# Ledger of designs, part 38: VHH binders against b3qqe0

Target 1, 332 residues: b3qqe0
Amino acid sequence: MKINLDRTSSGFCIGVQGTIHVAEEKLNQSGELYCLGDVVHNEVEVKRLEALGMETIDIPAFEELRDAEVLIRAHGEPPSTYETARRNNLAITDTTCPVVAKLQKTAKMLHQLGYQVIIYGKKIHPEVIGINGQCNDEGVVIKHPDLSDEAEIAPLDLGRKTALISQTTMDVPGFYELKKNLEKLFAEHGHRNPGTKSGEWMAVRDIDITSEKTGGRAMPELVYKDTICRQVSSRNGKLRDFALANDCIVFAAGRKSSNGQVLYSICKDANPHSYFIEDVDEIQPEWFVGENGKPVESVGICGATSTPMWLLEKVANYIGKTFGDDSGNPDA
Key: E = the ipSAE of ESMFold2; O = the ipSAE of OpenDDE; V2 = 0.75 times the mean of E and O plus 0.25 times the DockQ between their complexes.

## First folded at step 12 (VHH; framework vhh_8dlx_2)

Design s03 (at its last look DockQ between E and O 0.91; V2 from the best seeds 0.00; counts 0 for: pae E 2.3 > 2)
Fold by OpenDDE, look of step 12:
Structure s03 (fold): chain B 332 residues (1-332), chain A 118 residues (1-118)
Amino acid sequence: as target 1 above (332 residues)
Amino acid sequence: EVQLVESGGGVVQPGRSLRLSCAASGFTFDDYDMHWVRQAPGKGLEWIGNIRWSGSTFYNPSLKSLVTISRDDSTNTLYLQMNSLRAEDTAIYYCARVHLEGEEFDYWGKGTLVTVSS
């Protein structure tokens, strides 16, 4: 029996992994750590970290906290959070995702250069709050790419040089739809990049922004930067292939994981011998017996984005030891 | 307070259609991914489909041809249209909200029972 563990389509994103890793290190050192907000939306993982001494706090609790260490999560925080920390003598462990940190820096620089910053995103999302904080909360947040929400577009200055960026977790089609609609809107009001008949906005890179900031080449009046994180976009197709490539699939996730439910459905559709588990105690010996009554040749182990890798490894190890060829298990 | 209330369930004959509703309060759909799930007697949770905050819909491949998910933002109501119902579609149907920052369901309705019987 070959056990195949999917390490590519399962597990936390790199940002969240980094946060958890840092949290663990800090907890191992001090035995206590506050976390501003939920470090991850996985109950098992949160409980594990809490058992190590992590305490999750909300914004009101954070504001009252003094002389403590606080971990900032992957989505980042606005400048005001850091100011509060300073005022309250809090030691900040900043685990802002590098992608988000770069985005914040981009937003800040664009704002400093005098651009009206449009943020494709959810106004209430912590990431957007952090990004907009870098713009002194003067950014225009738009969630409806068709510009159908008058309240969202009301703050727009159509005569001002403008930069479009995105929350990292937004959809790519929506971003470019928004771009097109903004191009049209601004063009209709006589604001176009020079040399552009249709008033196309120009893509800019970090190097372009830095260049302008340092007195180099000036950027166009109307610009955009695709700041969407694409790390998770190809997981569904890969998972289907993974499911097809194994005789049996053991899918590990929390029952409350929406992503888990979705991905499991994909696995099950591709391979009817797919089984959903939360933990190893749910594994059944009959799953590993083929139609011919012989042990299956391969078992694929995968999970949701919210499934800790240690759990997947635990499952793999359990199956290998219990049902593998060397296990001596008569039920294998 | 966030609340989800499913309605529209009942007893239906095989081959019929049924539309379920989920009335949401305390939040708006345009920021959240919403899912329909069901649980048949003695079985585990089955994912039906979702509608993203963006309005994009995704469905369980096994059910794709039989279901349509939509929402009305003016009434803050989520819908599940089911066609060609079968006995195997008998279940409690739930609408669930995905947490804004994560992948976990943070709120569920109490569910509505759909019984498909001749």
Scores: ipSAE 0.687, ipTM 0.924, lowest interface PAE 0.6, mean pLDDT 91
Fold by ESMFold2, look of step 12:
Structure s03 (fold): chain B 332 residues (1-332), chain A 118 residues (1-118)
Amino acid sequence: as target 1 above (332 residues)
Amino acid sequence: EVQLVESGGGVVQPGRSLRLSCAASGFTFDDYDMHWVRQAPGKGLEWIGNIRWSGSTFYNPSLKSLVTISRDDSTNTLYLQMNSLRAEDTAIYYCARVHLEGEEFDYWGKGTLVTVSS
């Protein structure tokens, strides 16, 4: 039997993988680590790390915690979290995803340059709380691209120089719809945007911010940066192709994973010999016997973005050992 | 307290249509993506589809022509329209909320039973 493990479309993104690796290293070193919120949104992985000595805490517990080590998750935290840590003598291990960290830096820079910062996002989302903290909580959060929610737009000062950025997980069409509606809303308020068509906002990547520091030309007053992460757009098609390329598919994910349910449905539609497991104890030997009574020739192993790679590797090793040549003999 | 309450289930004849509702309370409904999932007797969970906070939808390819998901953010209600019902559509139907920070369902409804029988 050939065992094919999907390493390209399955498993946590680079940022989350990095967070887990750092948590493991700290736990191996000290045997204890607090984590502010769930380190990942995967119950199996959280329980595994808790068995190694991790304790998940919430904000109230964090505010009372003293003289301890705390891990900051991939989505990052506002500046006030780090100030509390200093006050409480907490050692911070910061695993904020590089993409989120860069976004926080961009938001801080724009705020320090005097821009009114608009954040396309959900106000209650921790990523947005962290971004807005970099703007001294003065950012204007908008989630309705058509500007239909008057409460969202009420704080806007249409005469101020303004920057639009986004929470990394928002939708791309909505971002550009919002941009176009903001261009219309801010029109005829005297803004200067040289180098673009009239009324268009300028992309931040095209701005030389050092020019303002050195007394050069004034920066454009209306700018934007598309900060949406696009890691996921081709995954469904690639997974379908993977499912078609194997005789049998073993899909590993938590049953509570929304992405897992979606992706498994795609596998099952493409290959009826697709089977959902949470762990190796759910594997059935009859899955690996074809309709002709002979062993299947290939087994594909894949999972959701919430499925850790170590679990996929565990599944691959289990199938290889249990149903391979030296394990397939019923001699015992 | 977050609550999701499905309703509209019951016994229906094959070939007919049925609209299920999921009443949501205890949270800002229009911030969350919502899903429908079903479980037929003796079978595992089957994902039906989702609707994002923005109103966009994605469906299980095998059910796409049979179902429509919608939401009414003014009444905090999620809907599942099912057409041309068959005996194999007999299941408990759940609505589920996706965690704001991740890809996990953090709250499920109690489910509503749909029985398709002549």
Scores: ipSAE 0.545, ipTM 0.816, lowest interface PAE 2.3, mean pLDDT 86
ESMFold2 (binder alone), look of step 12: mean pLDDT 84; pTM 0.842

Design s04 (at its last look DockQ between E and O 0.67; V2 from the best seeds 0.00; counts 0 for: pae E 2.3 > 2)
Fold by ESMFold2, look of step 12:
Structure s04 (fold): chain B 332 residues (1-332), chain A 118 residues (1-118)
Amino acid sequence: as target 1 above (332 residues)
Amino acid sequence: EVQLVESGGGVVQPGRSLRLSCAASGFTFDDYDMHWVRQAPGKGLEWIGNIRWSGSTFYNPSLKSLVTISRDDSTNTLYLQMNSLRAEDTAIYYCARVHLEGDEWDYWGKGTLVTVSS
């Protein structure tokens, strides 16, 4: 029986995976680590790390904490968090992912160049709080691409040079809808990049941004940078293909995982021999016996984005040891 | 205080339609993805579908022609329209909120019972 583990579409994204790895390493060394906010929004994983010595704290507790080690999550923090850490003699283990760190730097540079920064995103999301902190909290956060929320657009100064960026996890169609609507809004008020009829804003890159600082060419008045992370796309389709490629599927996730339930429904639709588990104790031997009474030839193991890879590996190992080869044969 | 209150359940004849409501309060409703789930007597949880904060929807493939999810952000209300009801649709129906930073349901309503019976 062949056991196939889905490492492509299952498990935490690279940034969160890295954060958890660093947390584990620190906990193995010291047995104590504070984390500002949930390291991941998965209760099982948080409890696992808490059993190793991690304590999750909120901002008020962080502000009172002294002489301790604190982990900063992959989504990053605004400058004020680091100022508090220095004031309180906290040792920061910063796991802000490189994509978020680069976006924060871009936002800061645009702000320093005098741009009104528009952030496509959700105002209360920690990533947006961090990005706007780089803009001295003067960024204009817009969530509705059709500009239908007057409170969101009221702070806009249509005469200022302006830059549009995005929270990394927003939707691409919404970003470009917003861009188009902003182009129209600014052009209707007489503001467009010199020499353009269309009112189009200019795409910019890091090199373009630095040219004004070094005496190079003038930066455009109205610019955008598509900062949306394009980590593996079409996850639903990839998972469907995985389910079709195996005789049966063992899907591991928490029953309250919204993505877990969505993805499981896709697996089940593609392969009726798909089975949902939270852990190995739910595995039934009859799942691995085909219609003809012979063992299935392949078993696919997958899970949600919130399913830790260690759990998927545990499931694979359990199935291999318990039902693999001749020892797993019902007739043996 | 976050609250989700389902309503609109009751006894309905097979073949009929029913619309359920979920009244949300205590949070910024239009920041959140919302789901409908159900649990038939003695069965596990079955996911029905979702609607994103942006209004886009995705449905359990086994139900997609039978259900429609909508939201009214001006009244903080989530809806589930069910058509061509069958006896196997008898269940407690819950609305659930997805955590802003994660992919788990962090709040649920108490549910509303739908009984499909002649």
Scores: ipSAE 0.550, ipTM 0.837, lowest interface PAE 2.3, mean pLDDT 87
Fold by OpenDDE, look of step 12:
Structure s04 (fold): chain B 332 residues (1-332), chain A 118 residues (1-118)
Amino acid sequence: as target 1 above (332 residues)
Amino acid sequence: EVQLVESGGGVVQPGRSLRLSCAASGFTFDDYDMHWVRQAPGKGLEWIGNIRWSGSTFYNPSLKSLVTISRDDSTNTLYLQMNSLRAEDTAIYYCARVHLEGDEWDYWGKGTLVTVSS
């Protein structure tokens, strides 16, 4: 029996994993660490880290904190957070996801170049707050790609050179819908990229932005950059493939996890021999017997985005030990 | 106070259609994904589908052809249209909400019973 653990489509994203890893290291060294906001939207994981000495603090508490070490999460923080840290003599452990950090830099450069920066995202989301902070909070945040929210679009200057970017965890279809609608809106008001009949916005790369900043080639007035993280957006397809590639799937997640249920349904549709568990005690021996009465050849272990990797590993180990070839299981 | 109230359940014959409603109060759909889930007797919870805050819909692949989820923002009501009902569709149907920043169903309705029988 081969046990395959999904490390790519399940569990925390790489950014969050990095944050947790750093947190663990720091806690092992010092026994105490402040974290600005929840490190992850998983209560079990948060509690685990708290048991190790992590203290989650909010913005007001952070403002009053002095002479302490504070972990910045994968979502990143606005410049003001770092200023506060400096003022209060806080030691910052910055675990901003590299993807987010790059996005922040992109936003900053676009803003410096005089672009109106439109951010497809959620205004209250920490990541967007950080990104918009790089734009001196002058960015226009749009959540509704159909531009149906008048309050969101009211700040738009339709005559200004404009750049569209996205929160990393937004949906790809929505981003491009927003792009199309913005193209239409701006074109209707007479603002178009030169040489374009339809008023299409042009895709730009970091190299293009850097070039303009350094006095190289000027970018078009209306531009967009797809800054959505594909690691997250491609998970459903990968999970389906994973489910198809194994004889049996054991899916681990909280029963209250909506994402877990959604992803499990994908697995089950792809592979009817998919089973949902919260913990190892729910695993049934019958799951690992094929239709021919023989043990299955492969077991895939996967989970939700909120499923800690340690849990998946626990499940893998349990199955290997209990049902694997080396398991002195007298009934095998 | 947040409330979700399902309605429209009952006894239906196989092959018939049924539309369930979920009246939401105390919040708007703008920051929430709304889900339909069901629980058949003696079985675990089954996810049916959702409508996202953006209006996009997602369905359980196994049920996709049989269900349609919609919402009316003016009345703050969620709907589940079910077609070609089968005996296996007998269950208590729940609506639940998920915050945009969350992963958990934080509020549930009390559910409405759908019985498919000849």
Scores: ipSAE 0.437, ipTM 0.826, lowest interface PAE 0.9, mean pLDDT 91
ESMFold2 (binder alone), look of step 12: mean pLDDT 82; pTM 0.816

Design s05 (at its last look DockQ between E and O 0.89; V2 from the best seeds 0.00; counts 0 for: pae E 2.2 > 2)
Fold by OpenDDE, look of step 12:
Structure s05 (fold): chain B 332 residues (1-332), chain A 118 residues (1-118)
Amino acid sequence: as target 1 above (332 residues)
Amino acid sequence: EVQLVESGGGVVQPGRSLRLSCAASGFTFDDYDMHWVRQAPGKGLEWIGNIKWSGSTFYNPSLKSLVTISRDDSTNTLYLQMNSLRAEDTAIYYCARVHLEGDEFDYWGKGTLVTVSS
């Protein structure tokens, strides 16, 4: 029996992994750590960290906290959070995802250069709150790419130099739709980049922004930067192939994982011998018996994005030891 | 307070169509991914489909031809249209919200029972 573990489609994003890793290190050292908000939306993982001494706190609790260590999560925080920490003598362990940190810096620089910053995103999302905080909360947050929400577009100054950026977890098609519609809107009001007939906005890089800030090459008045994180893209297709490539699939995820439910449905559609588990105790011996009554030749182990890798490894090891050929339990 | 309330369930004959509703309060759909799931007697949870905050819909491949998910933002109501119902579609149907910051369901309705019987 060959056990195949899918490491590509499963597990936390790099940002979240980093946060968890740092949290573990801190907890191992001090035995206690506050976390502002949920470190991850996985109950098993949260409980594990809590058992190590992590305490999740909300904003009101954070504001009252004094003389403690607080972990900032991957989505980042606005400047006001750091100010509060300073005022309250809190030691901050900042695990802001590097992608988000870069985005915050970009937003800040654009704002400092006098750009109206449009943020494609959800206004209530912590990441957007953090990004907009870097813009002194003067950013224009738009969620509807078709510009159908009048309230979202009302604060737009169509005569002002403007930069479009995105929340990292937004959809790519929507971002470019928004860009297109903004181009039209601004052009209709007579605001266009020079040399552009249609009023196209220009893509800018961090280098371009830095150059302008340091007195180098000036950027166009209307610019955009695609700041969407693409790490989560294309997992579904690979998972289907993975499911087809194995005799049976053991899919490990929390029952409350929406992503888990979706991905499991894909597996099950591709391979009817797919089984959903939360833990190893749910594994059934009959899953590993083929239609011919012989052991299956291959077992694929996969999970959701919120499935800890240690759990998948645990499952793989369990199956290998319990049902694998080497399980010659001489004592049976 | 966030609340989800499913309705529209009942007893239907095979081959008929049924439209379920999920009334949401305490939040708006345009920020959240919403899912329909069901649980048949003695079976595990089955994912039906979702509608993303953006309005994009995704469906369980096994059910894709039989279901349509939509929402009305003006009434803050989620819908599940089911066609050509079969006995195996008998289940409690739930609408569930995905947490804003993650991929875990944070709120569920109480569910509505659909019974398909001749």
Scores: ipSAE 0.759, ipTM 0.937, lowest interface PAE 0.6, mean pLDDT 92
Fold by ESMFold2, look of step 12:
Structure s05 (fold): chain B 332 residues (1-332), chain A 118 residues (1-118)
Amino acid sequence: as target 1 above (332 residues)
Amino acid sequence: EVQLVESGGGVVQPGRSLRLSCAASGFTFDDYDMHWVRQAPGKGLEWIGNIKWSGSTFYNPSLKSLVTISRDDSTNTLYLQMNSLRAEDTAIYYCARVHLEGDEFDYWGKGTLVTVSS
C-alpha cells in the first residue's frame, strides 16, 4: 500500500509557518515567550506552544508588561505597539508576514509623499489597524466597493492626490470594482490624471513609489497598487487532482475549520472514498480494503490550511505502521 | 453579545422547498463570512456552503443545484433556500460565523430541525 502525503496544498500559509517556526526557536532558547494575541487560530497548535512556554497576552497586559520578550504575529501591529515596547523595555520578535510588512511600508511611504490613502478593507481588522497606523490613522477605509456607505466616503477629499491600496485578504473583484468607482467619482469631480481617456488611475509598483521618494520619477496624482495576497490560489484544483490520484483519501482537520469543510467537500466529490478525521483515533481499518477484498493500492493524506504538517505526518506514520504489509520483518 | 438564531425548520414533504433564516446580532454582520452546516441524525457535520462578506457564494458540489445561500446586510439575516427536498435532507441546520482573522468558526447557532417525511 503506497502512502502519499500532500505537502503542497495542505498546512499553514507561509506567514503563519514563519511565525510558528520563530516562536518554537525562541521557546527552545529561553523557555518563555509572550505573544500579543493568538499566534494562530488553531487551538491544538496554541496549546502545543503554550506547553513549550508561550503565554498569550492581550493589549492591556502588553501595556503593563516590562523587561520581557514579545512576539508580534503575522498580521502586524501599528506603530503605537512598537512605541509601547520601547517604553517598557520589551524585546520584540517581529514575525509580521512579509506581504503585510511590505504593505505597511507602502502605506507609510504614500502618506509621507502627501497622498490621501484609501484602504480597501475592514476597519476592525487588525491588519487594517496596522496599515492605517502607518498613515497616522488618517487613511480612508472603504469596505463597500460600490461606494454605497455614505459614512465610509464622507472623509474623502476628491481634490487631493490619492492612492488606493488593499488589506491583503480582500477579494480581487471587489478591489477593481472599487478602483473603477473611485475613478468615476473623482473624474466627475473634475479630478483625473492628465491624458487619461476615462480618468484612469495609474497602477504603481514598489519601485515607482521608491523612485519618487528618493527624488526620481514623479507619480501622477491618482494611483493604485493591488496589494492582495494570492499565495493560496489554485489550491482547490490541486487538491481535487490529489484526491483523484489515490484510491482512498484521509483528510485531517478540525471539524470547526471552515477551510477544512470546504476542502473536504472537494475531496469527497472527487473521490467518494474520502474520510474526515481530527486525529488517528478516528481511522477505521475498513477504509483500506478495496471492493475486491484486497488492500487499496494508495492512500492520500491531506488537510486544511490550519492543519499542521506534523499532524499529517503522524497520520501517515500511523497508517503505514498499522495497516502496512505485515509479511515483512516487523522487528526491523 | 454575539447571537445567531436559526428559524424556519419543521416537517416538510419530499419534493417541497424550504427557506431557513439565521438572525445575527451583536456584531458588524457585513464584516463576516457566514456558512451553513447540517448534521443528520447519527452522522457527522456536513458542510452546505458559504457566503462571503462580499456576497460571493461557494457550495458543497453535491448540493450545488439544490441550495442557494443569500444574505441581507440591512437586516443582519442569512438565508438558506433548499429545493426538491429529499428524506436524506433531514438534519439539524446551523449557521456559523467565521472568525475575522482565521479559518475557524467562532460562533454557531443552536440549529433548526428540518424533517423531510411523507
Scores: ipSAE 0.557, ipTM 0.821, lowest interface PAE 2.2, mean pLDDT 88
ESMFold2 (binder alone), look of step 12: mean pLDDT 84; pTM 0.842

Design s06 (at its last look DockQ between E and O 0.90; V2 from the best seeds 0.00; counts 0 for: pae E 2.6 > 2)
Fold by OpenDDE, look of step 12:
Structure s06 (fold): chain B 332 residues (1-332), chain A 118 residues (1-118)
Amino acid sequence: as target 1 above (332 residues)
Amino acid sequence: EVQLVESGGGVVQPGRSLRLSCAASGFTFDDYDMHWVRQAPGKGLEWIGNIRWSGSTFYNPKLKSLVTISRDDSTNTLYLQMNSLRAEDTAIYYCARVHLEGDEFDYWGKGTLVTVSS
């Protein structure tokens, strides 16, 4: 029996993994750590970390906290959070995802250069709050790419140099739709990049922004930067192939995982011999017997984005030990 | 306080259509992904489909031809249209909200029972 573990499409994103890793290290050292907000939206993982000494706190609790160590999560925080930490003598362990950190820096620089910063995103999302904080909360947050929400577009200054960026977890089609609609809107009001007939906005890179900031080449008045994180976009197709490539699929995720439910449905559609588990105790011996009554030749193990890799490995090890060829099955 | 309340369930004959509703309060759909799931007696949770904050819909491949998910933002109501109902569709149907920052369901309705029987 060959056990195949999907390490590519399963597990936490790199940002979250980094946060968890740092949290573990800190907890191993001190035995206690506050986390501002939920470190991950996986109950099993949160409980594990809590058992190690992590305490999750909300914003009100954070504001009252003194002389403690606090972990900042992957989505980042606005400048005000750091100010509070300073005021309250809190030691900050900052695990902001590098992608988010770069985005925050980009937003800050654009704002400093005098750009109106449009953020494609959810205004209430912590990441957007952090990004907008870098813009002194003067950013224009738009969630409706068709510009159908008058309240969202009301703050727009159509005569001002403007930069469009995105929350990292937004959809790519929506971002470019928004871009197109903004191009049209601004052009209709007579604001266009020079040399452009249609009033197209220009893509900018970090190097372009830095150049302008340092007195180099000036950027166009209307610019955009695609700041969407694409790490998760191809998982569905790969998972289907993975499911087809194995005789049996063991899918490990929390029952409350929406992503888990979706991905499991894909697996099950591709391979009817797909089974959903939360833990190894749910595994059934019958799953590993083929239609011919012989052991299956291959078992694929995969999970949701919120499934810890240690759990997947645990599942793999369990199956290998219990049902693998080396398992002296006394009944064989 | 966030609340989800499913309605529209009942006893229906095979081949009929049924529209379920999920009334949401305490939040708006435009920021949240909403899912429909169901649980048949003695079976595990089955994912039906979802509508993302953007309005995009996704469906369980097995159910794609039989269901449509929509929402009315003016009334803050989620809908599940089911067509050509079968006995196998007998279940408690739930609407669930996905956490803003994660991929876990953070709120569920109490569910509405759909019984498909001749």
Scores: ipSAE 0.699, ipTM 0.925, lowest interface PAE 0.6, mean pLDDT 92
Fold by ESMFold2, look of step 12:
Structure s06 (fold): chain B 332 residues (1-332), chain A 118 residues (1-118)
Amino acid sequence: as target 1 above (332 residues)
Amino acid sequence: EVQLVESGGGVVQPGRSLRLSCAASGFTFDDYDMHWVRQAPGKGLEWIGNIRWSGSTFYNPKLKSLVTISRDDSTNTLYLQMNSLRAEDTAIYYCARVHLEGDEFDYWGKGTLVTVSS
């Protein structure tokens, strides 16, 4: 019986996994670490790290904390957090995801270049708070791509040079709908990039302030950068392919995981021999017996984006140890 | 205080339709993805579908032709339309909110019972 572990479409993204690894290293060294906010939104993983000595704190507690080490989690923090840390003599272990860190740098550079920064995103989301902090909180946050919320668009200065960026987790169709509607809105007020007929904004790839200072091409009045992360956007299709490639599927996730429910329904639709577990004690031996009474030839093990890889490995080890005797030890 | 209150359940004959509501309060409703989940007596949770903050929906493929999820952000209300009801649709129906920063359901309603019987 061959056991296939899905490392492609299952488990935490690389940024969150990196944060967890750094936290583990620090806790192994000192047995003590504060984390500003939940290190990851997974109760089991948070409890595991707390048992190693991590203490989760909120902003009020952070403001009072002195002479301690604090972990900054993957979604990052606005500049004011780092200013507080310096005032309070806090040692910062910064695990801001590289994608988020680059977006914060982009927002800062656009703001420094004098752009009115529009952020496609949710105003209360920590990622947007961090991005807008780079713009001295002067960014215009728009969530409704059709511009139907008058309060969102009221702060716009339609005559000012303007840049559109996005929270990394927004939807791609909405971003381009917003771009089109902004192009129309600005053009109706007489503001277009020079030489454009329809008032289209220019895509920018990288902000290079050195190029601006050394006589490089000046950026246009109206620009956008598609900053939406697509790293995991095709998980549904890849998981479906994985489910089809195995005789049976063991899907591990918490029952309260929203992505777990969605992804399991995809597995079950693709392969009716898919089984949902939270841990190894829910595994039933009849799942691994084929119609001919012999062990199935392959078992796929997968989970949600919130399923730790160590749990999937635990499941794989359990199945291999418990049901692998039919395949023979030297060949397994 | 965050609250989710389901309503519209009851006894209905097979083949009929039923519309459930979930009244939300205590939070900025239009920032959140919302789901419908059900639990038949003595069984585990069965996911029905979701509706994102943007209005996009995704359904359990088993139920896709039988259900429609919608939201009215002006009244903070989530809806589940169910058609061609069968005895196997007998369950407690819950609405659930997804945590803004995570992927867990952080608040659930108390549920509304739907009984499909002749």
Scores: ipSAE 0.513, ipTM 0.800, lowest interface PAE 2.6, mean pLDDT 86
ESMFold2 (binder alone), look of step 12: mean pLDDT 84; pTM 0.847

